# VH-VL binders against q8ixk2r445to577, part 18

Target 1, 133 residues: q8ixk2r445to577
Amino acid sequence: FFGMLQNKGLTDYCFDYNPPDENQIVGHQVILYLCHGMGQNQFFEYTSQKEIRYNTHQPEGCIAVEAGMDTLIMHLCEETAPENQKFILQEDGSLFHEQSKKCVQAARKESSDSFVPLLRDCTNSDHQKWFFK

## First folded at step 1 (VH-VL)

Design oc10 (framework fv_cosibelimab)
Fold by OpenDDE, second read of step 2:
Structure oc10 (fold): chain C 133 residues (1-133), chain A 121 residues (1-121), chain B 112 residues (1-112)
Amino acid sequence: as target 1 above (133 residues)
Amino acid sequence: EVQLVQSGAEVKKPGSSVKVSCKASGGTFSSYTISWVRQAPGQGLEWMGVIIPYFGKANYAQKFQGRVTITADESTSTAYMELSSLRSEDTAVYYCARGGYDYRSEYFQHWGQGTLVTVSS
Amino acid sequence: NFMLTQPHSVSESPGKTVTISCTRSSGSIARNYVQWYQQRPGSAPTTVIYEDNQRPSGVPDRFSGSIDSSSNSASLTISGLKTEDEADYYCQSYDSSTHYVVFGGGTKLTVL
């Protein structure tokens, strides 16, 4: 699966990554932004290694969850996907992080007009449902 | 198991202020909203406002703006609602309720037991 | 802004099915999710339906929610009515124009 990763509950919002330095793409947080399909910052790929890749830049980035954190941070992809980069996109649309045993949920950021994906206890909320578009 | 425990009943004079507390346990405090909802005797539920503890950002219903203040202390996992210039019409049971992270799709999974505030001369 | 209107009261016999309506005065009912809360006498409200038709854990499948765009209303349906279902029920949504949480006026359900 590839394309825009859109949330069901937070209508019209998609995964978005736009690092401030194009030559340093790792270490920043993945956010949610209105789905616009413009540029490369909303293009992601779900791989057979259970990675969510940001592959519009070289080297390729993979979404990771750092120890003790609930945010999604961009790391470099590895030949063998590390445990903190493995996600399961379920048939029901839930995005499950294997290591933390939590689900990715669309959540509000500091600004009322901005949002981020965060790890939360798994529920049946539409805010934890995702699909590629 | 998530629980919200509120402070005890209050009896207040008109013109005074009341501050009700809501302590959360059994879950993450900073990752969810806390709303305050009141209910006058024999009446329905009335939303007063909401706070996102992590950001300390609060929003209030127009009816209570300038008279209500909602705050949160993350270190103690406690939210507060202060209502000033009390009137007899403010006599009600006041509830805190924990919602989701997005208050635009707010729903309340957990409720406090309620705090009766009586305003009388 | 908008209001949510509920019938003041409904009644039905045990084992039967009852439906409580919640009508939005302006804007589309589908624009924001609708929740339903149950409040028994002397108790705090509890969530029985969220996001139009989702049930929290512990809520029996006798409870269901639906949206009807043609009437611009949400509905709470309780099948196999039990005595313990006697309570007040409130619908709730969100007004994006005012950023307010909006409650319905509540419906008293009496089990005959």
Scores: ipSAE 0.011, ipTM 0.617, lowest interface PAE 9.6, mean pLDDT 91
Fold by ESMFold2-Fast, scan of step 1:
Structure oc10 (fold): chain C 133 residues (1-133), chain A 121 residues (1-121), chain B 112 residues (1-112)
Amino acid sequence: as target 1 above (133 residues)
Amino acid sequence: EVQLVQSGAEVKKPGSSVKVSCKASGGTFSSYTISWVRQAPGQGLEWMGVIIPYFGKANYAQKFQGRVTITADESTSTAYMELSSLRSEDTAVYYCARGGYDYRSEYFQHWGQGTLVTVSS
Amino acid sequence: NFMLTQPHSVSESPGKTVTISCTRSSGSIARNYVQWYQQRPGSAPTTVIYEDNQRPSGVPDRFSGSIDSSSNSASLTISGLKTEDEADYYCQSYDSSTHYVVFGGGTKLTVL
């Protein structure tokens, strides 16, 4: 799958990656922002290696979660996907991060007005259901 | 820090209307929902409705449809709740509460101090 | 349309653990997030749990939330009870069929 990765519960919001410096695409947090429908910084690909790839810039970025953390950050993609970059897209739309055994949820960033995808205990909430548009 | 400041207490006669204000400071007014929740003396919390200023849309609980109107003025960062055809049963503390962009999933992070509306003859 | 049902009151001694339930009358409790609010007399409510089981900054870890799909209920658990925990507690969720925010009836917690 590829496209804008939209949340079922927070219906107007999509995965968004807008690094402050286009020459350094790695190390920043993935956010949620109003879906603009233009692709660009909201365009992602779900691969056969269970990666969520950011295809807008080169080198390609892959979403990862570091051990003990709950935020999604952009890393460089590797030839063989490491475990921290693997998300299982379930039939019900949940994104299961196997290494942590948690699900990706649309949530408010603490002490901020912005929304972000975070790892949370898996539930049937629509905030944990995602689809490509 | 976000603060919600409500207008002062009011005493109204049956059949009249009341309009309560809720002024928001700190943060972005248009991007956040404002709900109105009331609490009659010794009773629980009752949701009345919400406004989404960015979309210019309000939604109301069935019990209040036809009697309540929620509006917002983005230029003054103020939300209003007007309740008409007042009855003694409308005596309550009325709260405004700020949620996120999507009130369907967000919790109420900030509450106004409450406005006591007393309906008596 | 659904209702959220809470016990009217619960009581327990200082240092003990208490659990307050919030049961959804129709549809799955897990379908929409559950929040929990604490309200002391003369004050506006404040959040103790959001999104089923998350604690806001400043809320002690003695407060926890959980969901039990088999009983179709959410629960607020307070361990190590303190006198300052005396308050009314309200659960809250969202009804996607009506587009309404729904509050439980509230539970009065007495610590003595």
Scores: ipSAE 0.000, ipTM 0.515, lowest interface PAE 14.6, mean pLDDT 84

Design oc11 (framework fv_cosibelimab)
Fold by ESMFold2-Fast, scan of step 1:
Structure oc11 (fold): chain C 133 residues (1-133), chain A 121 residues (1-121), chain B 112 residues (1-112)
Amino acid sequence: as target 1 above (133 residues)
Amino acid sequence: EVQLVQSGAEVKKPGSSVKVSCKASGGTFSSYTISWVRQAPGQGLEWMGVIIPYFGKANYAQKFQGRVTITADESTSTAYMELSSLRSEDTAVYYCARSEYYGLGDYFDYWGQGTLVTVSS
Amino acid sequence: NFMLTQPHSVSESPGKTVTISCTRSSGSIARNYVQWYQQRPGSAPTTVIYEDNQRPSGVPDRFSGSIDSSSNSASLTISGLKTEDEADYYCQSYDSSTHYVVFGGGTKLTVL
């Protein structure tokens, strides 16, 4: 699958990645922003290795979660996807992070003034349901 | 410190074109979007379009489609707005303005000083 | 496509409070963030409120923003008015259907 990764609960919000520093394209947090329908910074690809790829830049970025963290950050993709970069997109729209056993949820982080995707215990909430548009 | 510095005032004849520059200093040029906003004398702010240098893409307000072109040169950290087929109604101060995320309606954190373009015979 | 409507002018005495409205013609005002810019004569605009109700560093807390879904409008409220607050104020939002930035018509604030 590919396209804009939109949230079922926050219906106007999509995965978004626009790094503020081109000299450090990876290492920044993935955020949620209003869906603009143009692709670009909101265009992602879900691969057969269970990666969520940001391929508007070379080398390609892959969404990852570092051990002990709940935020999604952009890392460089590897030839073989490491466990921290694997997300299982389930039939109900849940994005299950394999290594942590948690689900991606649209949430406002306490210190953030905007919405972000965070790892949370898996629930049946629409805020944990995602689809490609 | 981030600054947007625009080219100087221009006087143009109807039917000609004008190209205004906006040079960014400080920050990483390709990490931000640059919009162009104009203001006719005594009138409000009017959005013309945006360039997203990181993706090499531009988008324009319907009113200006076909006669505005917004470009960016990352090697000089400069954005350009070219407006063709000028009319007296195009007399305005033209601003460049920076925002972090296009599509959110993110705020313009830095503005250029403005460039007065006068169109008269 | 929508329009943002502001009053042409508002006036009030120093020390008092003014509120400037910004009404969206179609679609919910809450669908997209609203920003507010201050423009003094001969100057470029500066941001006083972003994302509905946030203040940039350096903007006094007497400036505040709010959203009212029942009137489909955003408001900029300035308390403790000072003469240096005299300026034109513009609201701005984003139209996700056209991908256009939309400005309100502007409000001239006079402090007498």
Scores: ipSAE 0.008, ipTM 0.556, lowest interface PAE 11.6, mean pLDDT 84

Design oc12 (framework fv_cosibelimab)
Fold by ESMFold2-Fast, scan of step 1:
Structure oc12 (fold): chain C 133 residues (1-133), chain A 121 residues (1-121), chain B 112 residues (1-112)
Amino acid sequence: as target 1 above (133 residues)
Amino acid sequence: EVQLVQSGAEVKKPGSSVKVSCKASGGTFSSYTISWVRQAPGQGLEWMGVIIPYFGKANYAQKFQGRVTITADESTSTAYMELSSLRSEDTAVYYCAKDQYSSGYTPMDVWGQGTLVTVSS
Amino acid sequence: NFMLTQPHSVSESPGKTVTISCTRSSGSIARNYVQWYQQRPGSAPTTVIYEDNQRPSGVPDRFSGSIDSSSNSASLTISGLKTEDEADYYCQSYDSSTHYVVFGGGTKLTVL
């Protein structure tokens, strides 16, 4: 699958990656932003290696979660996907991060008007359901 | 910090319309949604509808479809709820409430003070 | 569409624990988040629990939320009951099929 990765519960918001410096795309947090349909910062690909790839920049970025953390951050993609970069997009739309046993949820960033995807205990909430548009 | 301030109490005749305003301050108006919830005297909370200001799109509860219109003006950070063909049963306190996540369908974390609308002949 | 059913009233003595249930009529209670609101006379509601079991800043840990899939219900539990807890409590969820916000009928808590 590819395209804008949209939340079922937070229906106007999509995965978005807006690196602060074009020359440093790694290490910054993935955010949620109003879906605009123009690709660019909102264009992602779900691969057969269970990666969520950011395909609009070279080198290609892959979403990862560091051990003990709940935020999704951008790393460089590797020839063989490491375990921290693997998400299972399930039939019901949930994104399951196998290494942590948690699901990706649309959430408000603390003390902010901004929204971000975070790892949370898995529920059947629509805020944990994602689809490509 | 976001605050919602509603317009003052209204007394209306049966068959007329009422338009209640909800002015937001703080935060980014286009980053959240506004729901309208009413409460008749001694009764529970009843959801009427929601607006997503960024898109100008509203969704309404089945009971109010055709009688309620929810709009938003981003330039003044104000949402409006207009209810037409008023009946005595529409006498209630009307609240606006901000959605925590901007979908209009999650926790309402900030509420307006309420506007009493009385429908009587 | 589904409905959320709450008891009309509950009462308990200060220092005791009270539990208020919220039962979903169709579909799993776990499919959508449940929030709980407290409303005192003359005031707008305030959130005491969001996303099933989370507390907003400033809400004491005596308030907790839980989900029971076997009874298809959510519960608000208030321990160490205080007279200031006397209020109406509403559960609320979301119906993803209609995109409607659904409130329970409300429960009047009396602390005697």
Scores: ipSAE 0.008, ipTM 0.577, lowest interface PAE 11.6, mean pLDDT 84

Design oc13 (framework fv_cosibelimab)
Fold by OpenDDE, second read of step 2:
Structure oc13 (fold): chain C 133 residues (1-133), chain A 120 residues (1-120), chain B 112 residues (1-112)
Amino acid sequence: as target 1 above (133 residues)
Amino acid sequence: EVQLVQSGAEVKKPGSSVKVSCKASGGTFSSYTISWVRQAPGQGLEWMGVIIPYFGKANYAQKFQGRVTITADESTSTAYMELSSLRSEDTAVYYCARWDSYGYKGFDYWGQGTLVTVSS
Amino acid sequence: NFMLTQPHSVSESPGKTVTISCTRSSGSIARNYVQWYQQRPGSAPTTVIYEDNQRPSGVPDRFSGSIDSSSNSASLTISGLKTEDEADYYCQSYDSSTHYVVFGGGTKLTVL
């Protein structure tokens, strides 16, 4: 799967990654932004290694969850996907993080009007449903 | 400075095809998407489609699906728009326009436009 | 699917303020950012507003953008109108249902 990763519950919001430096793509948080489909910052790939890749310049980035965190952070992709970078996009639209056993949920960022994908206990909420477009 | 330079005007007969080029300079080609927008004489802007050169993935407006092909060559920093089965209604100025992949600033740079005239 | 509707033309005297509306036919106007483009005769469009109300560098601050949810419309406001502002103006947004770029029909601004 490749394209915009859009949330069902938080309508019109997509995964978005816009690092301050396009040549230094790792270490920042993936956010949710209004879908516009016009930039690479909203295009992701779900690979056979269960990675969510951010493809821009080499080396490529892969979304990871760091220990003790509930945010999605961009790391470098590895030849063999590490456990903290493995996600299962299920048929029902849920995005499951294998290592934490949590689901990715669209959530409001604290003290802001912005939104971010966060790991939460898995529910049947549409805010935990995602689809590629 | 960033520039998008398009190929020259075309005169085509109905039923034929036209391929317009758009060469980008002054920036990183792979960091932007390229859309094609046309404007018939005295009419408004009409979005035709977009390509992400780095991936070679294009998306087209429904109106043009099956008739338009947008491609890109990263080695030459050039995008192309080919429109087939031309008809008189396709007479228009065709623009290429770039959109920054790292932001939402709209189409920040445009080509100079290419007039395509379709007449028997 | 939605359309963006603009008035066909507006006119105003130099030094005055003019507002061009852009009404979204369905869905919330705030669901996707709106851009505004200026197109002078014989030229390609140029961005004057992006992300509803942001101004690119080089665009004078007499250009401003706003969103009105009550009317489901975006507006481009030009204060201190100058002769050089005479042009066609287009609003643009994105349809999340079709993933298409959507342009308004354009508004011809005449400076009297």
Scores: ipSAE 0.172, ipTM 0.776, lowest interface PAE 2.7, mean pLDDT 92
Fold by ESMFold2-Fast, scan of step 1:
Structure oc13 (fold): chain C 133 residues (1-133), chain A 120 residues (1-120), chain B 112 residues (1-112)
Amino acid sequence: as target 1 above (133 residues)
Amino acid sequence: EVQLVQSGAEVKKPGSSVKVSCKASGGTFSSYTISWVRQAPGQGLEWMGVIIPYFGKANYAQKFQGRVTITADESTSTAYMELSSLRSEDTAVYYCARWDSYGYKGFDYWGQGTLVTVSS
Amino acid sequence: NFMLTQPHSVSESPGKTVTISCTRSSGSIARNYVQWYQQRPGSAPTTVIYEDNQRPSGVPDRFSGSIDSSSNSASLTISGLKTEDEADYYCQSYDSSTHYVVFGGGTKLTVL
C-alpha cells in the first residue's frame, strides 16, 4: 500500500512528517495535518515487514515508537525491521503496534492545537481507524 | 541550481494529442513531486495533476481524468504530460512545477512554459 | 469542493499600499495553508508568500500575507509599490476532501 494515511475519525487529517529542519529528516515526531494529496511529507508506504516507510527524502525513514513512549518518531529503516517499527494494519482499519500492544489514535498534541498520532489502549473508536488514499 | 526545462511550442489539430516534456536538473527529481498547470490566453492558472516520480504514481484533477496522462522517467529526470482529444479550448501555455511540502512552500520552481495551439 | 475568489484588478500609484483578497466559498480559509504567486507578463509564476504569511528568500519585506477568519479570506499586502510589482497575483490553497490544488482567479495589479 502507498499513499496518504488518513484517519476515519478526523476525516481530513493525514499522517504528516514535516521536520522543523529540512536537513535533518530523522529523529522528529510524526504529526497529523490536513490532507493535501501532493505526496512528499504525507506520502507513506506500508511494507510486507509491517513498516510505515517515509521514502520521499534520503535516507529513508521508518516510523517507530520508543519503549515507554506513546509518540511516533521517525527512525532510520533497517534491512530487517526491528519490533518497535512494526505496525499491523488490520481489516477494520486499526493500526496495532505489536511491541506495545496498543493502537495508533489521532489525538490533540498536549500544550497545542495541533494533532498527532499517539499510542492508546485499543478501542473501536473511529479515531483509531486508518486507511490509505 | 534546480531548473525545469520544457519542450518547445506545438501546433495541433482538433482530435489529436500532445505530449509535453519537463526535464529537471539536479538531484531533486525522485524526492519531489511534479505538477502540471495550464493557462489559457488571458485566463488564470488551472491545476491538471501531479506525479510522484519515485513511485510512478499520478493523480489528476477531475476535469482532466480520462484525457490526461502524466508519467516520469527517473533515468532522464523527465516528467511528461500527454493530453488527448484536443479541442480549441485546450489552447494554453502548459507549465510543469515542482512541489515542496516542507513548510508548505507550494510550487517553488516552474518550467518556462510550453504553448500548445489547437486550431483547424 | 470550494472556490477562491479574488478581485479581477486593482490599481495604485507608486509608493502606496495595495491589499488583494482571496475569499474561500466553503469551509474555513484557516483549514489549509495559502500561497501567493506573482506572474509578470511573459513569465512563469514565482512564489511571494507561502504558509499564509511566510516570505521566500529574496522576497522583500514589502510583501506580507494574512488570514482573516471573520471574512473567510486570505490577503496579500504590498507596501511601497514599485513599477516592477505590476503583475498578476494568484492565491492558492488545498481542498483536503478532494485532494485538489485550488487557484484563485487572479488579480491584475496595475501600478500607475
Scores: ipSAE 0.041, ipTM 0.690, lowest interface PAE 6.6, mean pLDDT 86

Design oc2 (framework fv_cosibelimab)
Fold by ESMFold2-Fast, scan of step 1:
Structure oc2 (fold): chain C 133 residues (1-133), chain A 122 residues (1-122), chain B 112 residues (1-112)
Amino acid sequence: as target 1 above (133 residues)
Amino acid sequence: EVQLVQSGAEVKKPGSSVKVSCKASGGTFSSYTISWVRQAPGQGLEWMGVIIPYFGKANYAQKFQGRVTITADESTSTAYMELSSLRSEDTAVYYCARESYYDSSGYHFDYWGQGTLVTVSS
Amino acid sequence: NFMLTQPHSVSESPGKTVTISCTRSSGSIARNYVQWYQQRPGSAPTTVIYEDNQRPSGVPDRFSGSIDSSSNSASLTISGLKTEDEADYYCQSYDSSTHYVVFGGGTKLTVL
């Protein structure tokens, strides 16, 4: 799958990655932003290695969650996907992070009107359901 | 330094077509979109369409569908806008404008070309 | 799709403050970012505000942007007006449903 990764519960919001410049694509948090439908900074690919890849810039980035953390951070992709970069996109739209046994949920950033994807205990909430558009 | 440089002024007859170029320097060509915006004498800015070089995809404003074609050549970092079936009402300055993939808004035009005057007269 | 409506002209004296509105005809103004561009005769537009309220490097802090959900409008405010601020100002947003870039009609600012 590839395209804009949109949330079912927070219906106007998509995965979004906006690095500070074209030479620094890693180390920053993935956010949620209003879907614009044109790809760009909201274009992601779901790979056969269960990676969520950001190919808009070079080198390619892969979303990861470090041990003990709940935020999605952009890392460099590896030839063999490490466990912290593997997400199982389930038939119901859940994104299951196998290493942590948690699901990606659309959540409000603390003390802000902004939204971010975070790891949370898996529920059948629409805020944990994602689809490529 | 980022710069968009457009081709020179054109004078065309009604019914002909015009192809304007926009050469980008600075930054990676695939990391941004190029839109075309025109401005008739004394009038406002009118969006015509956009090319997303990374996806090879172009979208056009309803008014120009069927008459405008926007293309890009990554090897020369050049975008093109071709407008056919020209009318006197198409007399305008045509601008190319860049939107960086880094903008969450999707369409902040951070750099503009200098403009190309196209005059359509019989 | 939606339209963005601006006043055709505004005028104010040097040193005063002026506000230019940009009203969205349908859907929330807050749904998509609003940019503001300044254009002087014979020149291409340049950004004075992007993403509702951000200023590019080199733009004086006299320029500010805001969103008002109650009037469904964005505003560009220029304080301490200088003669050099005299220009046409355009607001611009994006329509997610049509994937079209939308410009306001433009406002001519006269500083007298």
Scores: ipSAE 0.008, ipTM 0.576, lowest interface PAE 11.0, mean pLDDT 85
Fold by OpenDDE, second read of step 2:
Structure oc2 (fold): chain C 133 residues (1-133), chain A 122 residues (1-122), chain B 112 residues (1-112)
Amino acid sequence: as target 1 above (133 residues)
Amino acid sequence: EVQLVQSGAEVKKPGSSVKVSCKASGGTFSSYTISWVRQAPGQGLEWMGVIIPYFGKANYAQKFQGRVTITADESTSTAYMELSSLRSEDTAVYYCARESYYDSSGYHFDYWGQGTLVTVSS
Amino acid sequence: NFMLTQPHSVSESPGKTVTISCTRSSGSIARNYVQWYQQRPGSAPTTVIYEDNQRPSGVPDRFSGSIDSSSNSASLTISGLKTEDEADYYCQSYDSSTHYVVFGGGTKLTVL
């Protein structure tokens, strides 16, 4: 699967990544923004290694969850996907992080007017349901 | 456990102002929004406005703009609603309600204050 | 802007099923989630349904929510009606254009 990764509950919001330096793409947080598909900032790929790849920049980035954190941070992709970069996009739309045993939920960014995907306990909320568009 | 505790009942004259407080406990005050909702005797719920405590951003219903002010003090985990130029029609029970954008429950009012009766009479 | 319209009152006998409607005057009912609140006399409202059909912890499965796009309405259904269900019920949604919270007019449920 590839394209815009859109949230069902937070209508019209998609995964968005816009690093300050396009030549240094790692270390920043993935956010949510209105789905527009422009500038390639919202193009992601779900791979057979269970990665969520950001392929519009080289080297390729993969979404990771760092120890003790609930945010999604861009890391470099590796030949073999590390455990903290593995997600399961389930049939019901839930996006499950294998290592933390939590689900990705659309949420308001703390101390901000923006929205972000965060790891939370898995529920039936549409804010935890995602689809590629 | 999370609780919203409001200030006590008020009796006010027409033209005066009232300021109701809502103290939150048992949670992270800055991680939620606080809305104010009033209910006149025998009537329905009416949304007045909302505030995001962390940076003090508030939005008000058109009906109350210019007459209502919602504020928050993070140091005391307390939200305030001040209504000026009071009229008899403002007689109502005023509620504060918490809405979460961060937890797994999604966006809805998960906790309510006990309500504050404000009576406006000459 | 839109309004949410509810019936003023509904009544039913214990053990039966009752449905309370909430009709949106403009825009699609499916554009923004609908919540339902229960208010017993002399008490503050409490959430019984959120995100159209989700139940908070502690709310019995006798309570359910649904959306009907054809009638542009939401519905709260209470099965196996109990005397304790007697209360006022309010639907609520959100206007994304104004960022306003919108409540229905409320429905008084009487258990006969």
Scores: ipSAE 0.014, ipTM 0.644, lowest interface PAE 8.7, mean pLDDT 91

